# Ledger of designs, part 27: VH-VL binders against Flagellar basal-body rod protein FlgF (flgF)

Target 1, 245 residues: Flagellar basal-body rod protein FlgF (flgF), of Caulobacter vibrioides (q06171)
Amino acid sequence: MDNALYVGLSRQMTLRRELDIVANNIANANTTGFKVEDLMVRTEQAKPAKTLDGSSPVKFVMDTGVARNFTQGPMTKTGGDYDLAINGMGFFKVQANGGERYTRDGRFTTNPEGILVTQAGAPVLDDGGGQITIDPRLGPVTVGKDGIVSQGAIRVGRIGLVRPDDLSTFAKDGDNLYRNTTNTAPQPVTDAQIHQGMLEASNVQPVIEITKLIEIQRAYESVAKMMDNTAELSRSAVERLGKIN
Key: E = the ipSAE of ESMFold2; O = the ipSAE of OpenDDE; V2 = 0.75 times the mean of E and O plus 0.25 times the DockQ between their complexes.

## First folded at step 8 (VH-VL; framework fv_latikafusp)

Design K87 (from K79 with light chain K52R; at its last look DockQ between E and O 0.90; V2 from the best seeds 0.00; counts 0 for: pae E 3.5 > 2)
Fold by OpenDDE, look of step 8:
Structure K87 (fold): chain C 245 residues (1-245), chain A 122 residues (1-122), chain B 108 residues (1-108)
Amino acid sequence: as target 1 above (245 residues)
Amino acid sequence: EVQLVESGGSVVRPGGSLRLSCAASGFTFDDYGMSWVRQVPGKGLEWVSGINWNGGDTRYADAVKGRFTISRDSAKNSLYLQMNSLRAEDTALYYCARDSYGDWRYGAFDIWGQGTLVTVSS
Amino acid sequence: SYELTQPPSVSVSPGQTARITCSGDALPDQYAYWYQQKPGQAPVLVISEDSRRPSGIPERFSGSSSGTMATLTISGAQVEDEADYYCYSTDSSGTYVVFGGGTKLTVL
């Protein structure tokens, strides 16, 4: 196979990956706490096999991973007593998948036992790593900007808010959760604020993502056309040689 | 007692500059977003500028963008508004206001100063 | 440009219920805040987050929000309630904030 075809195929694979990422961004544009992702790519130079025509080195595009943009999403009111939004850099602590996990999705509720949980039923953890229990008999719940959870004059707990030293160490763990990929525990956050009765919307910008989608599609089509043309040229060359001999 | 006290208002000519100050007391200044709100006598309230709790985010109304600069000094518990290229339409009583949170966009202005008068006239 | 629209004036008799409306496209997604301002005084927060009454504010003050409209209600209006009232909110994107044009409440 011609080097141009290999280069084209490599580019197509990367573009397909980009399409998937952008499509996922668009699909989650209305997902609470969702953070926009982007594909990181690098170019590698490879020497072609010895050819009679003295071909120049070719460059391949390689996928190096996915980057997440953790910029603040807009906050939207819901009026829900257990809906919480983070303004600033931080994550809610939850107990899920056998360990501590992190989320920006503040859609919380209470289970039948009165424990504060995510929509999936994972306990929301306080600053000490414990569960937060709500007693309906104590009255409505108030969550202060510092994360203090109160019922009337009684302090029930404090919402656990943490962040890693390096955001790139947080990996997706499904259900809008992140896991820490390092052995260093995330640190408590004191400079971010909690807003009760609000949720953080995704930081996806639909118009930008749609524009990206269109550009990627155009690039994909361009590469496809290039590959077709290359294949056709090769075929024609072979046919012409066959006629001469 | 929680209090905000504005100062620096005076009479200036068009094209001139003025710096307003707001002294905060009675609360942890660095925990709150702050804003400047102005009011032309006999007219409504107009948001001018806001700054979050750590000064990392500043915003301006279109009418003052590029001319005004909001800042804060934690050591002095003070909010400032540097006003350059002043215009007649900038004439107003300027209030300093504290947001209930660290971000003026998502809280209420629960504490107000008494205001300082800025007059721009030839 | 995001705008909040208020009636310029509302009149009520003592003991009657006054309703001041605030219309804005972002109000379904953002909280409305209400301020009272009497002549020669700084504004005072009277309603927070659509319907929350701050400490010290009389119980006759209440707030509600539905769709693109927020409403300040003063049940049993008193002469002392005569003032200008302003609604306040942020745009849907959270980029900037705006005051309504203000409503003069007259208690006759």
Scores: ipSAE 0.735, ipTM 0.870, lowest interface PAE 0.7, mean pLDDT 92
Fold by ESMFold2, look of step 8:
Structure K87 (fold): chain C 245 residues (1-245), chain A 122 residues (1-122), chain B 108 residues (1-108)
Amino acid sequence: as target 1 above (245 residues)
Amino acid sequence: EVQLVESGGSVVRPGGSLRLSCAASGFTFDDYGMSWVRQVPGKGLEWVSGINWNGGDTRYADAVKGRFTISRDSAKNSLYLQMNSLRAEDTALYYCARDSYGDWRYGAFDIWGQGTLVTVSS
Amino acid sequence: SYELTQPPSVSVSPGQTARITCSGDALPDQYAYWYQQKPGQAPVLVISEDSRRPSGIPERFSGSSSGTMATLTISGAQVEDEADYYCYSTDSSGTYVVFGGGTKLTVL
């Protein structure tokens, strides 16, 4: 019946959304600090549909968004003076897109003015919201586990780590950044540690994501077969009714 | 002076239990990861267990998993190893070691104790 | 079950360069650490983070890491450098740590 075909189409739309999420995860399996995404599904009672056996509620699966898994990815060595990884739950603060943004991506460098910046040129913020400026004449930079940036005996600044009360308030803002969707400022973090010379890898597990891709394709094929069989039975029934005359 | 002092090593029968202690002094204990490392006399070093700076992450070598429990007490600046179901192969000198970072995986053991001897024999 | 493989022994004459190797599949992604242990003593860290020499360690000690192999180098080895040497590192997941089997350095 038409109700079964409508449910099948709704299921296909949900499967396509899930496929897009899995494809994005696979594309970011090697993206520093990337956090794997899953489909977040909220079932709503849709408008009741009438079936041949009477009225019963039919619930369609509605996609309401994505969930993001902030589990720490593996930390790997690079030896780079401006490569930083966070061990623990926290985010670097950067100045981007007209405000404060947050990232787990610790691939930093200096711009020509000596300001510590992301790969996209966004300034990395200290614990007070100011920029961190490196003087090339003062020698190599060191970053302690507490985030204190030094050149020799000279303290240059402190990289501040923050965390929101609720991670769901951070939304993706491009360039491996998150923005705070509320007006409640994220709180400073004192128990996470920074490791210079390392980067946090993506927490995507490619084999798991490829397995999900295969299961989604199988589910899509199964729905397509069900829809083909239902449409053929409906066509056959209409054709037989037309021939009874 | 920065020190680690182990205690609690003894002779015990197979199947018995011991609790090792490590008293830390001269540094901020809560800034560092800690580990237990053992060595059979005349043999190599073997990592036994590690605990991060806040006690939230603990790990164990496969040979001791399920039998040993590592813990730390910030108020007493002390590291502990509860050793249950001891076997003859657990006979070793047990060192307490401080990692230079807050996590035993990403630093180095820059301070060691002198060890406490555990002997498992009948 | 992650392992670090070291040669059981290395021999050099005084004044020559000793090289002690440590092989492990996770070494491209994880730092190696080197410990010196003399009989009856606790180990001493001699190289940190592949190549960093802690304060108080003689400059003849150096380290490197390339691919799956880390190397401790003692340039101009002295008789007092005779000891057991252990490498240490983590597995690729960052979950477990392991010591190598140890290398006995003999200085003729």
Scores: ipSAE 0.415, ipTM 0.718, lowest interface PAE 3.5, mean pLDDT 85
ESMFold2 (binder alone), look of step 8: mean pLDDT 90; pTM 0.921

## First folded at step 9 (VH-VL; framework fv_latikafusp)

Design K88 (from K79 with light chain Y88Q T90A; at its last look DockQ between E and O 0.16; V2 from the best seeds 0.00; counts 0 for: pae E 8.7 > 2, placed apart)
Fold by ESMFold2, look of step 9:
Structure K88 (fold): chain C 245 residues (1-245), chain A 122 residues (1-122), chain B 108 residues (1-108)
Amino acid sequence: as target 1 above (245 residues)
Amino acid sequence: EVQLVESGGSVVRPGGSLRLSCAASGFTFDDYGMSWVRQVPGKGLEWVSGINWNGGDTRYADAVKGRFTISRDSAKNSLYLQMNSLRAEDTALYYCARDSYGDWRYGAFDIWGQGTLVTVSS
Amino acid sequence: SYELTQPPSVSVSPGQTARITCSGDALPDQYAYWYQQKPGQAPVLVISEDSKRPSGIPERFSGSSSGTMATLTISGAQVEDEADYYCQSADSSGTYVVFGGGTKLTVL
């Protein structure tokens, strides 16, 4: 009877993993640039993905057992000079966690040294991998659709956008960042546009995720009831065996 | 000079079909989203449909979903609206408009054509 | 469905300030755009992204957005400003373009 209980426990562990993924999606429904995740076994088999402009697109890409949907989220206005959204395929480059990291989260600011940074203080990198420094004495910052950063007539730099050949090479690294899991550098992007004064919203659909949460909870309860019934039958059988020789 | 020129408007019967065209010149067509906006003479503007820069994302007003199809042709720098199952309420002047953002949603419609008249008459 | 509400008409004398309002629940999250349309002509964009004035638009045109209301202001209105004015924005999801019903500005 032990095999039936192991099957039940294995199912509960899978359901807990699904629950964690759905809970993370719900928690990030309002996180700028967040891309909704799903467990691979709940969807059709994902094909290896190229960059977003590649020839064999798939619905989801694989990331260590989590499928992530990189469909662009809606862009909403903020009016902030340092709020940027990417229209098209690409990621901002930042210097974080001991290396180059990537994000769709365009919430930027300046640090006390005038360096353009993320909300967590990571420098935003230009198209050559260097930092972008803003001089507050030069007036308001303007960012063109091509990523050129200027203050009045002075060109300050160009924000570097990149895209991997295969989106499956990007893994979650915390703080709304992705890391490159390979030694192959992502390629520069020239066919995406940057929009100043906007941010990309999460592509999570909260009602859908809440529905999944309810379904998972129901499945978990059903397995738990089945395991209780199986354990009761096992206890009854053992009890009867122990009372006779 | 940047301009948009619509064509293809005519008189059709209810249930008929019509294809509108919009020729773009003076700008890089593939950098911009495009929309169709209609106006009943003497009435207000109504957005009909939009298409992003590369044609991968199309949007339709509820009144025309399933009947109208927006498309674009990069080689011809042209925007199209295929209108099927036409109804009397589709009678309007149809404008072609450039969407300044190039994404799946509206941008400022900074360039407009002069419109092409569609009349659906029983 | 989502609507943008404009007054049907506004009347001012030459030299006065005209204010045309546009109300919509999604305006805190979506930019407003303003168009001028004279009889027999295509619309012309006069205000972009709540408050930006395109090249060639007179400085007397300005725009603002606060809460659920966007406002087009024409300071020192002139007779040639007599036209229909439309606001335009998106619904709350950013999926659909929405126009207001239009406001006829009369400059007498």
Scores: ipSAE 0.011, ipTM 0.565, lowest interface PAE 8.7, mean pLDDT 83
Fold by OpenDDE, look of step 9:
Structure K88 (fold): chain C 245 residues (1-245), chain A 122 residues (1-122), chain B 108 residues (1-108)
Amino acid sequence: as target 1 above (245 residues)
Amino acid sequence: EVQLVESGGSVVRPGGSLRLSCAASGFTFDDYGMSWVRQVPGKGLEWVSGINWNGGDTRYADAVKGRFTISRDSAKNSLYLQMNSLRAEDTALYYCARDSYGDWRYGAFDIWGQGTLVTVSS
Amino acid sequence: SYELTQPPSVSVSPGQTARITCSGDALPDQYAYWYQQKPGQAPVLVISEDSKRPSGIPERFSGSSSGTMATLTISGAQVEDEADYYCQSADSSGTYVVFGGGTKLTVL
């Protein structure tokens, strides 16, 4: 009885976290550069608990972390001079939160000083880790597929495009930013392309997420019911024992 | 004045080789991607090959892949197209063109040469 | 192979609006470019990135793109606009360049 309750509680906790993740996915379905997340779970080998009708077994599960799907999001034409999208695996380098950070959100602009920045005001970094300065007197900005930034015939910089050896080492750092959790610097990317005048949409699939949401809710209810039944059985058993003694 | 001037076009036999040149002037050559585009007289445009600003990225149409080689020389402000194993279907006017994005993005050719004629005939 | 499809010819009277279409499956993901070519001359870029007009190109030239179709529009066509027009784009990945078959515009 106690084991069943413990298993149920564990499953409920995992389901709650899954729910939060799915909810976050749905909330960010229209967020530029957002990548869909999924909770990784490990099922224990112990005998599962059963619902009252025995049709819905509940196994003990462990949360093993969050998996981020870095598949390519849809490319959307915006026509913005500073809108950049990555086609392929890579990240923009930005200076934020006291260090180098990474993003797939290519909604960039210039600040009053002419520095290329994110919407939040974080400088976009070039290959060398420097800022990119745009001089409006030099004309419109063009960005090549390899990240070269030009104004007219003048190259003003190169967008830093990097990729870690292991994507799992990138942790979320708010505002569509990732931070490197290792001491190894991400490597320059040469097999991805930057597209000016485009943005990468989220790779979240709303229909799939909604389906997941429904499934999670159903599972949660099932577990809750199982727990209630188990508790009732335990109570009844105690009462019966009390009557015998 | 921004200008591209092609040269090297000639009459060659099938299986022969030819090297085309394109001399660039009036702009910073090393800042731009370049392409070769050919046109059969009276027919449409066909992209042949492209090279980015530093030569680190080269691309070829399937029709010429393995036979043609695009290259550039910064010191001479020149673009080249080495054509080997030429075929009759390679007969065309060959243009060199500058990519407006500076590194051969997905082809925006804002400057063109006058073209050089290549004839492959037995 | 990826292809861009244009009508072989379009006719318009002076002062009328000419529309030249270009269809391609990758156009939702790739910009279209348009070139004008007159007899005996090299092509001239007239529209960039679906709808941008380069410096020196008359305002009567405009471009648009919707779905798998790009359109070059010449409002108030002039006799001097008689030429071949080519659309150009890339495959979905942007790996190689593709030209349309060209459209002969006649201004009568």
Scores: ipSAE 0.020, ipTM 0.550, lowest interface PAE 5.5, mean pLDDT 89
ESMFold2 (binder alone), look of step 9: mean pLDDT 93; pTM 0.953

Design K89 (from K79 with heavy chain D57S; at its last look DockQ between E and O 0.82; V2 from the best seeds 0.00; counts 0 for: pae E 3.2 > 2)
Fold by OpenDDE, look of step 9:
Structure K89 (fold): chain C 245 residues (1-245), chain A 122 residues (1-122), chain B 108 residues (1-108)
Amino acid sequence: as target 1 above (245 residues)
Amino acid sequence: EVQLVESGGSVVRPGGSLRLSCAASGFTFDDYGMSWVRQVPGKGLEWVSGINWNGGSTRYADAVKGRFTISRDSAKNSLYLQMNSLRAEDTALYYCARDSYGDWRYGAFDIWGQGTLVTVSS
Amino acid sequence: SYELTQPPSVSVSPGQTARITCSGDALPDQYAYWYQQKPGQAPVLVISEDSKRPSGIPERFSGSSSGTMATLTISGAQVEDEADYYCYSTDSSGTYVVFGGGTKLTVL
């Protein structure tokens, strides 16, 4: 009985975490550049607990972390001169939180100084790690597929587009940013394209996430019921023993 | 001069196979997505298949899925369409077209060939 | 599947303005492209990204998009503009691409 409660508790904790992740996915289904997350779990070698009807065994599970799906989100038109979308695997470089950060959110603008920045005001970095300055006197900005930023015939910079060797080394750093958790710098990307006037939508599939949400909730309730039943049986057993003595 | 030239169109029997080719010149072939678009004489345009600039993504219209295969050869600056299990309804003029974005899903077909005629008849 | 709807035909007198519409549910999120096709010729891109005119296309050609409707406008239609016009777009997910049914423009 103790094992059943322990197994139930572990599963319940994992399910709660899954709920949080799915809820976050749903909440960010319309967030530019957002990537869907999934909880990775491992089943342990322990005897499963059973629901009241015995039809739904509950196994001990261990949370092994969060996996991000970096599959391409759909690109949508905006017509914005500073809106950029990445088609392929890569990230924009930005200066934020005291260092180089990375993002798929291409909602950019210029600050009063003419520097290309994120919506939060973080400078967008060029391929050399420098800032990109736009001079409004030079005319409208054109960004090529290769990330070259031009005003008329003048090249003003190249958008920094990079990719780590292992995507799992990128950790979330808030505000749709990623940070590199290793000492190896991400490498320039040559097999992705930048599209001006478009933004990458999240790769979240709301219908799938809602389905997951429902399933998780049902599982949670089932586990809760199992635990309650187990606790009641234990209590009853103790009471019976007490009556015998 | 930027140019696309289709070839390989012929008369085949139902159930037969045919391979279309499109030779590209005048531009960096590997920078562009490519598509095949067909047109029944006197009818509208129908997208058939697309391949992105590096060949990593391909897509087919439902009508040809499982029967047609799109591919490209960088060394030859050529686009291909392998057509198997041909049907009478596949009879059409087949165009190859360059996608301006490098992806068949987005961008415009800014360059077209003159087309090659495929006739499926018993 | 995703569909784009065009009127089968539009008629205009020389010098008048022709408007060809294209209706699609994904057009708020995706660009429309327009192609002109004359008899016996391959299609020619005349409008890109809803409203951009490629080099070599006459200024009388313009495009616009609002909601689920894209419109090709030919101001001061000329006899040489008589052709079939097709709109083209992708669905919101980027999974499906489609041509409209085409519109025959007659310049009377």
Scores: ipSAE 0.577, ipTM 0.806, lowest interface PAE 1.2, mean pLDDT 92
Fold by ESMFold2, look of step 9:
Structure K89 (fold): chain C 245 residues (1-245), chain A 122 residues (1-122), chain B 108 residues (1-108)
Amino acid sequence: as target 1 above (245 residues)
Amino acid sequence: EVQLVESGGSVVRPGGSLRLSCAASGFTFDDYGMSWVRQVPGKGLEWVSGINWNGGSTRYADAVKGRFTISRDSAKNSLYLQMNSLRAEDTALYYCARDSYGDWRYGAFDIWGQGTLVTVSS
Amino acid sequence: SYELTQPPSVSVSPGQTARITCSGDALPDQYAYWYQQKPGQAPVLVISEDSKRPSGIPERFSGSSSGTMATLTISGAQVEDEADYYCYSTDSSGTYVVFGGGTKLTVL
């Protein structure tokens, strides 16, 4: 295979994956707590000179995964008693999918047993890993900036926030949740605060993502045109060789 | 018991510098965001600068960017505003204000000092 | 640049209801707060988070927010309510605090 055509095909594959990521970001521009994603690429080392193995030195771009930007999204008011936003670095803990999961999505509610749950029904965990139960007969719930949940004078529990040492250890787990991919438990966070009556918006900036979409489309078309020109040149060369024979 | 006391206001020539101080008492200083808010006598309130509870994030109004620096000292329970390159339009009463939240953006200024007057005149 | 717009003055007689408005494009997504300031004094928070009355604030003070407008209402205004009133909120980017220009309430 021609090295120029192989580089062109590798570029198209990378551009297609970038397009998929940008489309997902745009689709989640209004998803509470969503964190914008970018393609994580790694440059391969140059291949050995031809004297070692007969190949040309070429740098290839390889897609190794998705990078996620955990920059805090804007907080917006809702007035809801069970709407919580985190200001600072931290995640709510929930019990889902057979284990602890983590989220920035603070849209909570109660189930019929009074347990504080996510929109998907996963229990929200307190700072000790237990469930938080709210008695509807005790009046409105109040959540302080330190996460203490109260009904009137009665302390019900405390919502604990956690953070991993390295954010790259959190992987997407569906339902706007993250799972910890290591055996090291995330550490409690004391430098983040909870605001009741607000939600964290997506940190996607739609104008930026649309601009990326246009740039990716144009880059894809440019590579496709280059590949068409190379194929036409090869066809012309084969026709000329056939006439010489 | 909860109190904010500003000091350091003075008469200064244009181009001069001042450092304002705000001493906090009666509450856990490190739990709250803090701001400086100024008011030209007879005019409205203008937010000047804010700092979050641990000092890790600061913001400045456009009129003072690059000239003013906000800081806090947990050991002294004090908020500071270093004002450089002062201009006549910086003449105002400067209030120290506690945010009810740990960040100046998302709460109310629930405690105010009495203010310290800065006059910039030649 | 984002701004909150208030009328420069409102006049009522004692016992009447005063309404002070505050307009801003970010108010559908951001809480409004109201401060009372009497001459020679520091501002005092009278309404938090659109409609919450802090402890020690008389019941005649109330607040609301709908669309791009927040309203401070003083039912049965008293002479001691004569003051300047400021709304404040976060700007459209969520980065800066913005005060309204202030409204002088006259109770005569």
Scores: ipSAE 0.480, ipTM 0.757, lowest interface PAE 3.2, mean pLDDT 86
ESMFold2 (binder alone), look of step 9: mean pLDDT 90; pTM 0.914

